VH-VL binders against p0dw94. Designs and how they scored, part 21

Target 1, 243 residues: p0dw94
Amino acid sequence: PAGTPAGAGASAGIGSDTGSNASEDSDMFPTIVFGDTVIERKEYVAALKAQHGAARLYFRQTYGVDPAEDGWDKAHDGEVPCRWLASRAIDELRRRHAAYLIGVDLGQVADDSYASIVARMEAVNSGNAELKSDGGIVYGRTGFDIDSYLSYELSALKNAYTGDESNPGMSLSDDEVRRYYDEHDWTKDGVDGKTPLDEVRGNVKAQMRSERYDELVSQRAEAIDVTDLPWDALYRFTAGRLG

## First folded at step 3 (VH-VL)

Design f1 (framework fv_greziprubart)
Fold by ESMFold2-Fast, scan of step 3:
Structure f1 (fold): chain C 243 residues (1-243), chain A 120 residues (1-120), chain B 112 residues (1-112)
Amino acid sequence: as target 1 above (243 residues)
Amino acid sequence: EMQLVESGGGLVQPGGSLRLSCAASGFTFSDYYMQWVRQAPGKGPEWVGLIRNKANSYTTWYAASVKGRFTISRDDSKNSVYLQMNSLKTEDTAVYYCARGRLWGYFDYWGQGVLVTVSS
Amino acid sequence: DIVMTQSPLSLPVTPGEPASISCRSSQSLLHSNGYNYIDWYLQKPGQSPQLLIYLGSNRASGVPDRFSGSGSGTDFTLKISRVEAEDVGVYFCMQALQLPYTFGQGTKLEIK
């Protein structure tokens, strides 16, 4: 068919998902599966968008270059920015799916699929719109896009897990709390020395639980094998999304 | 859906007392730290204090300006947090907000605010 | 107490143009856990403050991607890539590294 224009979006980032680009030549999105869950094209593109800034920061700090200016396909000491970004996007998806799978294990959500997340987001958006139309009160922003909904739901899953001492890793002994306190800085502005443990015990426990949850997510994410992914096709697709 | 509704404000003489209430709905209230923040007319927000969740033994903290005069409490069975204000001063005049706190202290949801006026 | 200082105090901007707000802390907000305990809030006229950015660079639920937070240690920036009419209000930074939590004095963004 006719030529493929890049989608309008960010001035120096991933364009809109036009679909036509993906259907031409080697730009087609490959089949990616995590366990039994198929990764959607839209889900991967959202992950690219989320990691885009990290890729620019990494190459600026490491090589003194901005891929948005110098080109996403230029190698720097063997590292190609678009390939680095693709790898980070896959790692982001592994982490997201791992968090949802922990939620599945605890009965908090039914599955880790993108379609299920989108369906819940649309239900919330519809409910908020109806409430506002009826004169009900909704504080803050009333509509989610997928990025804001993912952030909201992932935060909710983490808080539900870490707020329940009966969950694995969330029961803390006094000895563990004191050891963690001793290993970190708990200082107050203008006060010499550490803030006494009894004054910050809640903060110490909350931080320990947050770190233990993040470690559980990391361990679960590592269990998602990405060795056999169609990396060459994914790299071509990713390069086609960047301009 | 998610709501925080403050009540109990009003006009009070210096040295008087007021009790503010904040009723929560639409989330698992018992999982969250609750914050009180105030904003004097024409000024920015000032943090007043917090109460942690059950996992952190309902510990409370107060800004130096209110310590010893204000008390924060909560009733998880009623999804409510309270601010008992004693020995009120004219400088306590402000709109008072309750807010939902996260592990690292950021306040992701705020109530509508309630006005407290301390005037002789 | 940690003192938070914002600049500018007033920021008139034409719709569609970028805007930047600075926040400086009297002490480093970088914790040993690797996070900068700095948050950004917007208070629209007649409304309660609402969270925009938490822990330095994380966008809050429902916040459009035209908002971004950056910086580390004592110097932080909130950027709006393309200002829209709905962005009018007063922006506040807040540190949550130490109790008491403290806010900047605010930056009023106005459409010119």
Scores: ipSAE 0.000, ipTM 0.375, lowest interface PAE 17.3, mean pLDDT 81

Design f2 (framework fv_greziprubart)
Fold by ESMFold2-Fast, scan of step 3:
Structure f2 (fold): chain C 243 residues (1-243), chain A 120 residues (1-120), chain B 112 residues (1-112)
Amino acid sequence: as target 1 above (243 residues)
Amino acid sequence: EMQLVESGGGLVQPGGSLRLSCAASGFTFSDYYMQWVRQAPGKGPEWVGLIRNKANSYTTQYAASVKGRFTISRDDSKNSVYLQMNSLKTEDTAVYYCARGRLWGYFDYWGQGVLVTVSS
Amino acid sequence: DIVMTQSPLSLPVTPGEPASISCRSSQSLLHSNGYNYIDWYLQKPGQSPQLLIYLGSNRASGVPDRFSGSGSGTDFTLKISRVEAEDVGVYFCMQSLQLPYTFGQGTKLEIK
């Protein structure tokens, strides 16, 4: 693994990115904390990039304007595109951190920090490269980038949670499974009528557990309080990244 | 939704044999149909075959291109599905994926894939 | 075998703009149970395919609402209401009506 990247202020929970560069200081990323976890600048910027297209489409469809052409700081009926984008990026990070915190509760990961995710990604990439060079078994042709690794690991966390019946919400009674089955028309190609529950029981349970997990993530994400975030500083930083 | 880890790929001569394994975790493996799908370099995916669950007597189905040469099997006690490939042809060169099959045929989770190269 | 044909093969899109991908089957995928047995997958560079849409119009778990599937019988469309950079990859349709399952040739979505 590459470990923690060298740079100014590798300390979590301390808002210091203080170079002598006045431009960097004016666009300084504020200290953002979800519970005890400091959100890194790189993580927030990645979330902005992911939500960038959504912001452009929303303002085009709602107000007939493209923020990339018209300006990210121009208000439209009280909505400012860079602020809308910042809010969406924070919401995405809340859901992501919620999923990782559920993983922490289960001992699957040590923490929900971006640096820990990057370190695990780099360890996997290094292991794959080593196996390939030695002519060993490779589980993929290329290494992960951070976006693909996040997708992979979030899926793995969900799998681990939903695959363990002892986890909250994952123990399904026969009555609950029958009720869910009855609410849907379980059919299969070439067979008239409803497919018997015993044949599709695994599919029914998997869908129920998936839905319950997604709801648990949503509830946990809403529990991450964003009231105390330095929103004005975050808006200034976001505007500076967009223009 | 799950973890699927393929293994057993490599370089093999035409006419040779190779066995792929796919280890599953994170779901009740024995309840699901398992699929094998391959993708030749620069081409789209091609379905290879499937194996059903115990409730459907572990029945198998294959694409015509591999019928009689490939055999799919599973060991529910090891949460694993296998693809035995015999009489390999250069046209079998591909990344091979195992995937979890849902009742109506769609594949809701795929492994990372393993490369099989058939060359002289 | 059912043949699946996609168009376009290459789709350059400006971020934030909508995109649509068409898929045509050589025979109807509409079953008597009322479902169209067509599914859509996205393969990002260096990754395995991932499920986006199943049975014509149902979004897979975790798939953003900007993705939608429509159509019936032999003509189907995957729509992305607002393309994001993370949407880059090759999109494939698959028919699951009958064995063997068959895929389209793919549509490569690129950011222009």
Scores: ipSAE 0.000, ipTM 0.385, lowest interface PAE 16.0, mean pLDDT 82

Design f3 (framework fv_nisevokitug)
Fold by ESMFold2-Fast, scan of step 3:
Structure f3 (fold): chain C 243 residues (1-243), chain A 118 residues (1-118), chain B 108 residues (1-108)
Amino acid sequence: as target 1 above (243 residues)
Amino acid sequence: QVQLVQSGAEVKKPGSSVKVSCKASGGTFSSYYISWVRQAPGQGLEWMGGIIPIFGTAWYAQKFQGRVTITADESTSTAYMELSSLRSEDTAVYYCARGRLWGYFDYWGQGTLVTVSS
Amino acid sequence: SYELTQPPSVSVAPGQTARITCGANNIGSKSVHWYQQKAGQAPVLVVSYDSDRPSGIPERISGSNSGNTATLTISRVEAGDEADYYCQVWDSSSDLYVFGTGTKVTVL
């Protein structure tokens, strides 16, 4: 294909068969910005799909209803399933972007944009396709989809951060390690009683660093302001994507 | 179980280049830091550079800057180290090692002996 | 340039304790990692982040780091502990992974 149509005022997600403004609005993805980074429709939809099961579980356990059967737009004690799900999806995106912004601070990546992530994934996949075309042997991964690539990059960012004791939160005192050990259950299968700290010290420190990184990501994510998002338009879009 | 398997020994002439490979199996390849460390006969360990495969960005010790190139191919879970303008002083065992960026190296390849002589 | 100095050799009898030092200005402010290298073999990580022990490494091996000296301690030494030992840090000022000069441990 060539360029974009001259008169395209509709989002890329609007189907050819919408008959009303309400139907068009439900499929139209609003402009969402985290700081200076534009959130893409595909990125939001992927986050929505990831939280879909959690939303169904929450409403079943809390209200005894399944939104997939009773309707995603039906309120239950002031909570609307599609709005709950949209909020969770945005929170997941804030956390993802926070992790990438920490990576930006460490010089690991240039920015937190979805387009940059996709570009890196496509470069890897392109190399794989070229190798296979020449009859080359591809060991391990034959190509990434975006979900697997995001998982790999997010793991790389976490490993880079937690592997450097000089990073904020990664330096652990003996007192902190002992306190954490005392507050948690450290046992071995088939052995009665708690495993002595000296036998699991490395595991204790690794778990502490992992938790501190997750907390840092959470704090950084909360700094991403979402009060001015077009929530009503996002809710309509979200409702249009749910079954 | 993580295993790093390197290419076989090489005998090179002064002024040529050598490219050593390091194939990873088990564990996670793309998100860990893959480094190259050499050891001349009877000498200690010397870091040359490394790469996080998923980022594609390599870092080099200044001593080797301009002579060493480190790359990785995620599709084959293989890292490469190419050293050019070889001198007799480059005779060493070259190791690839997986580790944490700015931290330790927890898994090492078996080593590749590169001999530079006429 | 930041340099890690180790004694060239340490001799110890079976059952005794070997102590290997790694000296550098203000090394206690850095994270020190230790490797064991047996003749003809690749190095093996035996201590990470000053005192953490990787899974599979005997409890007889421990580490500490304070001031200008990091120490690797091998208690109840066995013949199989005979090897070269290297300390290692990341030095952010030079952007280098720095290895110590190495210590040959001989079990007599």
Scores: ipSAE 0.000, ipTM 0.407, lowest interface PAE 14.0, mean pLDDT 82

Design f4 (framework fv_traxivitug)
Fold by ESMFold2-Fast, scan of step 3:
Structure f4 (fold): chain C 243 residues (1-243), chain A 118 residues (1-118), chain B 107 residues (1-107)
Amino acid sequence: as target 1 above (243 residues)
Amino acid sequence: QVQLVESGGTLVQPGGSLRLSCAASGFTFSSYYMTWVRQAPGKGLEWVANIKQDGSEKYYVDSVRGRFTISRDNAKNSLFLQMNSLRPEDTAVYFCARGRLWGYFDYWGQGTLVTVSS
Amino acid sequence: QSVLTQPPSVSVAPGKTARITCGGDNIGSKSVHWYQQKPGQAPILVVYDDSDRPSGIPERFSGSNSGNTATLTISRVEAGDEADYYCQVWDSSLDYVFGGGTKVTVL
């Protein structure tokens, strides 16, 4: 366990090493739970990486500063870049877990845990390696890393949902399609005027289903309560990663 | 084109002092953590010290704490390592490296050899 | 403890796959980075954040990290891949820790 450093105050634990401290929890990734699923450090770090550009863009547009140059821990009108980034990373994880939970509802996956995702990735990689070793035909990638597998599986879950008209929101009436078409721009580069619906009907339906799925994921993600997360510990961990 | 060039390595007697320099070019130097990593002849890599973008925070491996001081001059795109009370076990090639967000080093200099011997 | 264990050497034939392990307690909870170093040269980053590759590093290099073991995998090994390979993590109790290194020999 962590010892109290000589002269340390209440904030002494932030980014600190307490000497020869053998504590596994001091400035380590805190325990974060969505429902009964534990969020792993690797998921959070990947989400930070994914949202890093958005944080830089936000602070440039809002305050005229780049956190990568000015510092991730410097406050701007009460907003601290590393805390803003941490919040966006948590929101990214909420959306990812929401997508997997929708997959659970449809029997596509057993749970939304990172360990289960890794296990499926390893099974796919092992199957492809074994098939190739035995002279079999391998379709697609010969191996996934976790980032490419997450992208692949999230797309597969979305395609499975949107490709089945029996799923909630995926049955589209002709009137709904016509209304969507009329409310959006459907033009070809270098061609004057709107492209007739009959020429883009498949594209219109695909876009409507994509948007309805994204809305369902957003609604499910918002149901994941983040009010009681260990935000102070998460902020300390995040600040330590941004150096 | 990112470049890091170390200089200052030489033969020094035990108990002596030496200052290493690293000249950076091809990137916004003031936007990155900078690090010194060393490698004793025939041995592996050992992290020595790192310094925050603005120089406000400095960290050291235990074996050099109190003897080495890392510093930077952002106006001159330069990183320094002041080494005092040198010991034979400090003999190594010292590399300057650029620190990245997730705790890795994406560009390294060629290194400068420090030999501590009588 | 944040001690990282690598095998001292790995031998591999051209065109085959080399696997270099990096062992550490709960290493799967940390981000692992991998460096290649040829004799007399500076290290080069080949894999970062467990499985990402820098621009210019061929897809033959891949990484994984779970439980107590991280692995650097070099597929379709070429003579030019002969080098020392080091794993590295950041640890809040020790800052930066490197593994002891693995010499990959292509024969």
Scores: ipSAE 0.000, ipTM 0.403, lowest interface PAE 18.5, mean pLDDT 81

Design f5 (framework fv_utomilumab)
Fold by ESMFold2-Fast, scan of step 3:
Structure f5 (fold): chain C 243 residues (1-243), chain A 118 residues (1-118), chain B 108 residues (1-108)
Amino acid sequence: as target 1 above (243 residues)
Amino acid sequence: EVQLVQSGAEVKKPGESLRISCKGSGYSFTSYYISWVRQMPGKGLEWMGKIYPGDSYTWYSPSFQGQVTISADKSISTAYLQWSSLKASDTAMYYCARGRLWGYFDYWGQGTLVTVSS
Amino acid sequence: SYELTQPPSVSVSPGQTASITCSGDKLGDKYAHWYQQKPGQSPVLVIYQDSKRPSGIPERFSGSNSGNTATLTISGTQAMDEADYYCQAWDSSLSYYVFGGGTKLTVL
């Protein structure tokens, strides 16, 4: 993993300019900014929850320990589970914001803020509830939660980008398609040998565009500078959330 | 069961045309690439080009582009390598080989020796 | 253009381990394949995708590929292994398939 941010000096967060505030700072969510966008506490906490299972799996497979039982702040070969989790959460947010910023460039969304995403989710949920009510069905279905809405909207942004050949990276030459097809397994169940390119050309192009989009998101995410994040304050906040 | 059987040895003069063949059997001929590989006497292997018989798409090494023509006839599961005008430097053993994903050759023909001399 | 370099010859006694190297710029980022060719015969695939053996190839044949060098290793070398060995590189960045110059393995 890419989760090795430089430790941050904590002088401004703990005690600030007065020692009397030290105890009040212990669980405060720090100011985190990606470019011009402030990362909300709710957004970070949602990312922690999304990566929680991955952290437990990693430490069980690597060290034979479960952080939920052994402690999130115990070091294992220099790796502290709550810090590993915080780093993963920040990486997830970098990728998410990168995808939304690509959407901003295309005019698909106005900004990459969490508040705007939540507002759109609530609008969709309200519209769905009204539609169901108008259809004569008893209201009781769950709408999107934030995790399912993010998956939905991120997929929609990706489909919009990859579906437009005029977008950077989305125009594929015949030579590129043939090379990609040659390099990968394209078979039909029960058929000996490779499926002819003409029968899977759409699938080949779709996979190439998907991979190119993912690479663009990765490059844009790496451009989001996390060197100066208040890592020590973020680690304290994260430890407090995990117990 | 998979076999690639090539045509017999050829003795030619410079300027003559020639077509040699590679017949596939024991597999779905239209589902695999066929490559042509040259080996000059006492020298190493040199890739010339390939064809996908299912749709007749061809690729050539830059050294052989315009020097040879690769084609295939799926009705008889046969790939071809053709010269319009042979040169003495074309004297070599020519192999056909079946291409696999990630660029390796799992079955090879027995080779066709082409001798071009005045 | 891309080149693969092999030693022209390697000699080994029966039962010893033979090691044949193939060097190319960042070869470890590409696939390396290996072919055996006996006098008057067609090449035979002995290792593909760096380290995989085709059905029918003895387990004493193994391969590796890292950095700039791919290696074909033949443990317990037998007289029947005497042949020319060619490495071949492939990936999507290459314009065409590239073969090494070949190594003559002598078992005496």
Scores: ipSAE 0.000, ipTM 0.374, lowest interface PAE 24.9, mean pLDDT 84

Design f6 (framework fv_ebronucimab)
Fold by ESMFold2-Fast, scan of step 3:
Structure f6 (fold): chain C 243 residues (1-243), chain A 118 residues (1-118), chain B 111 residues (1-111)
Amino acid sequence: as target 1 above (243 residues)
Amino acid sequence: EVQLVESGGGLVQPGRSLRLSCAASGFTFSSYYMNWVRQAPGKGLEWVSGISWNSGSISYADSVQGRFTISRDNGKNSLYLQMNSLRAEDTALYFCAKGRLWGYFDYWGQGTMVTVSS
Amino acid sequence: QSELTQPRSVSGSPGQSVTISCTGTSSDVGGYNYVHWYQQHPGKAPKLLISDVSKRPSGVPDRFSGSKSGNTASLTISGLQAEDEADYYCSSYAGSLTLYVFGTGTDVTVL
């Protein structure tokens, strides 16, 4: 069997945090806040893991190097892989918190904190364990890890937003749908010409709503100011985490 | 090395929603068609949805049309499947698959299990 | 449901040859040269075995071969070995709203 993606990522690419912990001069995780919400060490580390593959791919494609082999601290045309990764992780967290804040605005969740997300995950997992304990049949995964729960909940927030035409951006006129259809490639591999709108109208509307939601999340994320974050301390922490 | 890692599966009640994610690495994600394929326990493979490199071409199997939405974020090397109005019949292992050249899948993820049950 | 018809099972002895058929229509198998074969061992993801009717990806042994005649494609496994016990699925590009159709799958048993 294959190991979990999280297990494989931890052994393959995230560096010597345990080694750093043994040192009396170890780098500490800095205080990071998005508005009034404190970003936990665990949340940042999870974001690093999520963006780790993207960093390796970017440097491999752009410079012909693998940071996992060449070193996460080696500069390439002014770009340092561990700093690039840290910036991506912060952008991932901005987008995540933006999505949750939209959920707060709609009354779906109380706050955007990591602790609240973990508490909801644990409640779901406990419910699944109780069902299994009572002789209920549960197929597939019997519990969430934090990465799978985040994906699940972020999707639920997006679907709740995009599924309600009364939400800003979610009401689509026939003319808007026709224009979007005309502006994009609705062809199939090996088939000449566009698939007729009436055959893909549901897909067109779903894609428009998905894009409009993603744009709203992106705009909300840009409102989270990261200019004054303790970047130097964060870079040191990240470099120590990666080896 | 090409890697595709699915996440987001789990136990969900009928009528609810679930979102699957696929993290891609080891290839130029923005240049390739991507797909979701599912397999119900003890059953065969069923193609679910596909999306072109620029999101300009999107298709769905008839069984999920209007309920599922495929999307991608090329900046994050990620593929998504939003699954709305879930039914017991949607219970399956969901694979992320890289489509290469007109309809074959040269790389597959390990799959994420979706169980739709009360 | 799958649209391409395969036999549910085939069996053979070590060293023998087995052939798996995959029957579709003129809108898929018969209409295009985009028939592919996948091998799936229990508990594992499918692996591409044959692409474009007869092309072998790097790392696939020569004993696996593919062909097509009309609306029927075939996978032949020569020199059958114990590790060939697996499920085999054909697939084809289709020019309809559904881009991909899979076969019903065939269980190969080595006796």
Scores: ipSAE 0.000, ipTM 0.360, lowest interface PAE 19.3, mean pLDDT 80

Design f7 (framework fv_ebronucimab)
Fold by ESMFold2-Fast, scan of step 3:
Structure f7 (fold): chain C 243 residues (1-243), chain A 118 residues (1-118), chain B 111 residues (1-111)
Amino acid sequence: as target 1 above (243 residues)
Amino acid sequence: EVQLVESGGGLVQPGRSLRLSCAASGFTFSSYAMNWVRQAPGKGLEWVSGISWNSGSIWYADSVQGRFTISRDNGKNSLYLQMNSLRAEDTALYFCARGRLWGYFDYWGQGTMVTVSS
Amino acid sequence: QSELTQPRSVSGSPGQSVTISCTGTSSDVGGYNYVHWYQQHPGKAPKLLISDVSKRPSGVPDRFSGSKSGNTASLTISGLQAEDEADYYCSSYAGSYLLYVFGTGTDVTVL
């Protein structure tokens, strides 16, 4: 019909985004790098969306205000909601990348990049579409979106790590298991007293391994240095997304 | 026969408080963990809070932590949910549910509707 | 905690088999054999359909079956019937006594 170019293009340079939307251009996304991995605009925006509810909850519980009503740029005891949200989103990305880097160390994935995750998701979705086309029954009407795929893959990485006793932190001594059991409430609904360790040993070990993995991810995330990120530019970008 | 009957729901303005009750009959109430589960109109199930048989263990979903308080009175066979600082997002049908060992709910009440609106 | 991931919807014809997945972490679905399934018809309270991965309560037909592999549990409905058109939710013990997590829910449509 038209013969007029649409104007869509690829990203220009590391961390920059090519778009035709003037509002998006006015709030330019800064270059953010974790080690040698560039954080894409769309990855950061997804993290903001995921943490948006937590920010509203935090400010309502702590200060009795809702940033969506009171303003995302209004300070409360030195805490600015849009800055708190940006920090929380970056911390979420640190944790996610840390989990993938642990997977890299174990040879489970090649890298922690968002593009690699998206490529694997698309491969799974393509396989599901082919199966459905052949008359097979596929889980759900739509394949994975990025949020559901991230949840799925992060769970798979955790299971692979915690299921292998040879991995650091996953070998548990009987003394460690007994100590953990003694420090926690192992009771059955409606039954007075603790359930004997021999009946819940598998559950105790699974809980310990889960907690140790979460701690390992937290420690690895702290190793991702965010001190020199372009925080002022990131805050302005974030504030622009919350208007 | 096991019966759970919720009450206390209604229309309430944002920022106000509301207390839900659940009356239990047909079983030894003091022997079971009890739970509140909610469902917003057209949305899925969301576990809200749980309390052990003796009130020794109490847990909350992150969405309600610090605003809601679960409690029980074993002498009255009753479960309660004190809901403070109500938000539009708390609008939901609230179910009382009996907990079994390792986390399944074998009996549910009919639910009581909480609508938070100006 | 994070919700367990289920497909939004699953469709089948009468007599077909459909399977609904429920994906969690090693601290819930993967760590324990305490995954449960609920069926909810429009306007009604949820009803327990499967407990402890694969156990059927009295009155639940054997065409409903549950299984688990790693961090993913599955509910299979064989011989699909019109009355199976409902929402289905998984739930799991979440690693701490009395801490529970529900799945996102799956709408089953019978065509």
Scores: ipSAE 0.000, ipTM 0.361, lowest interface PAE 19.6, mean pLDDT 81

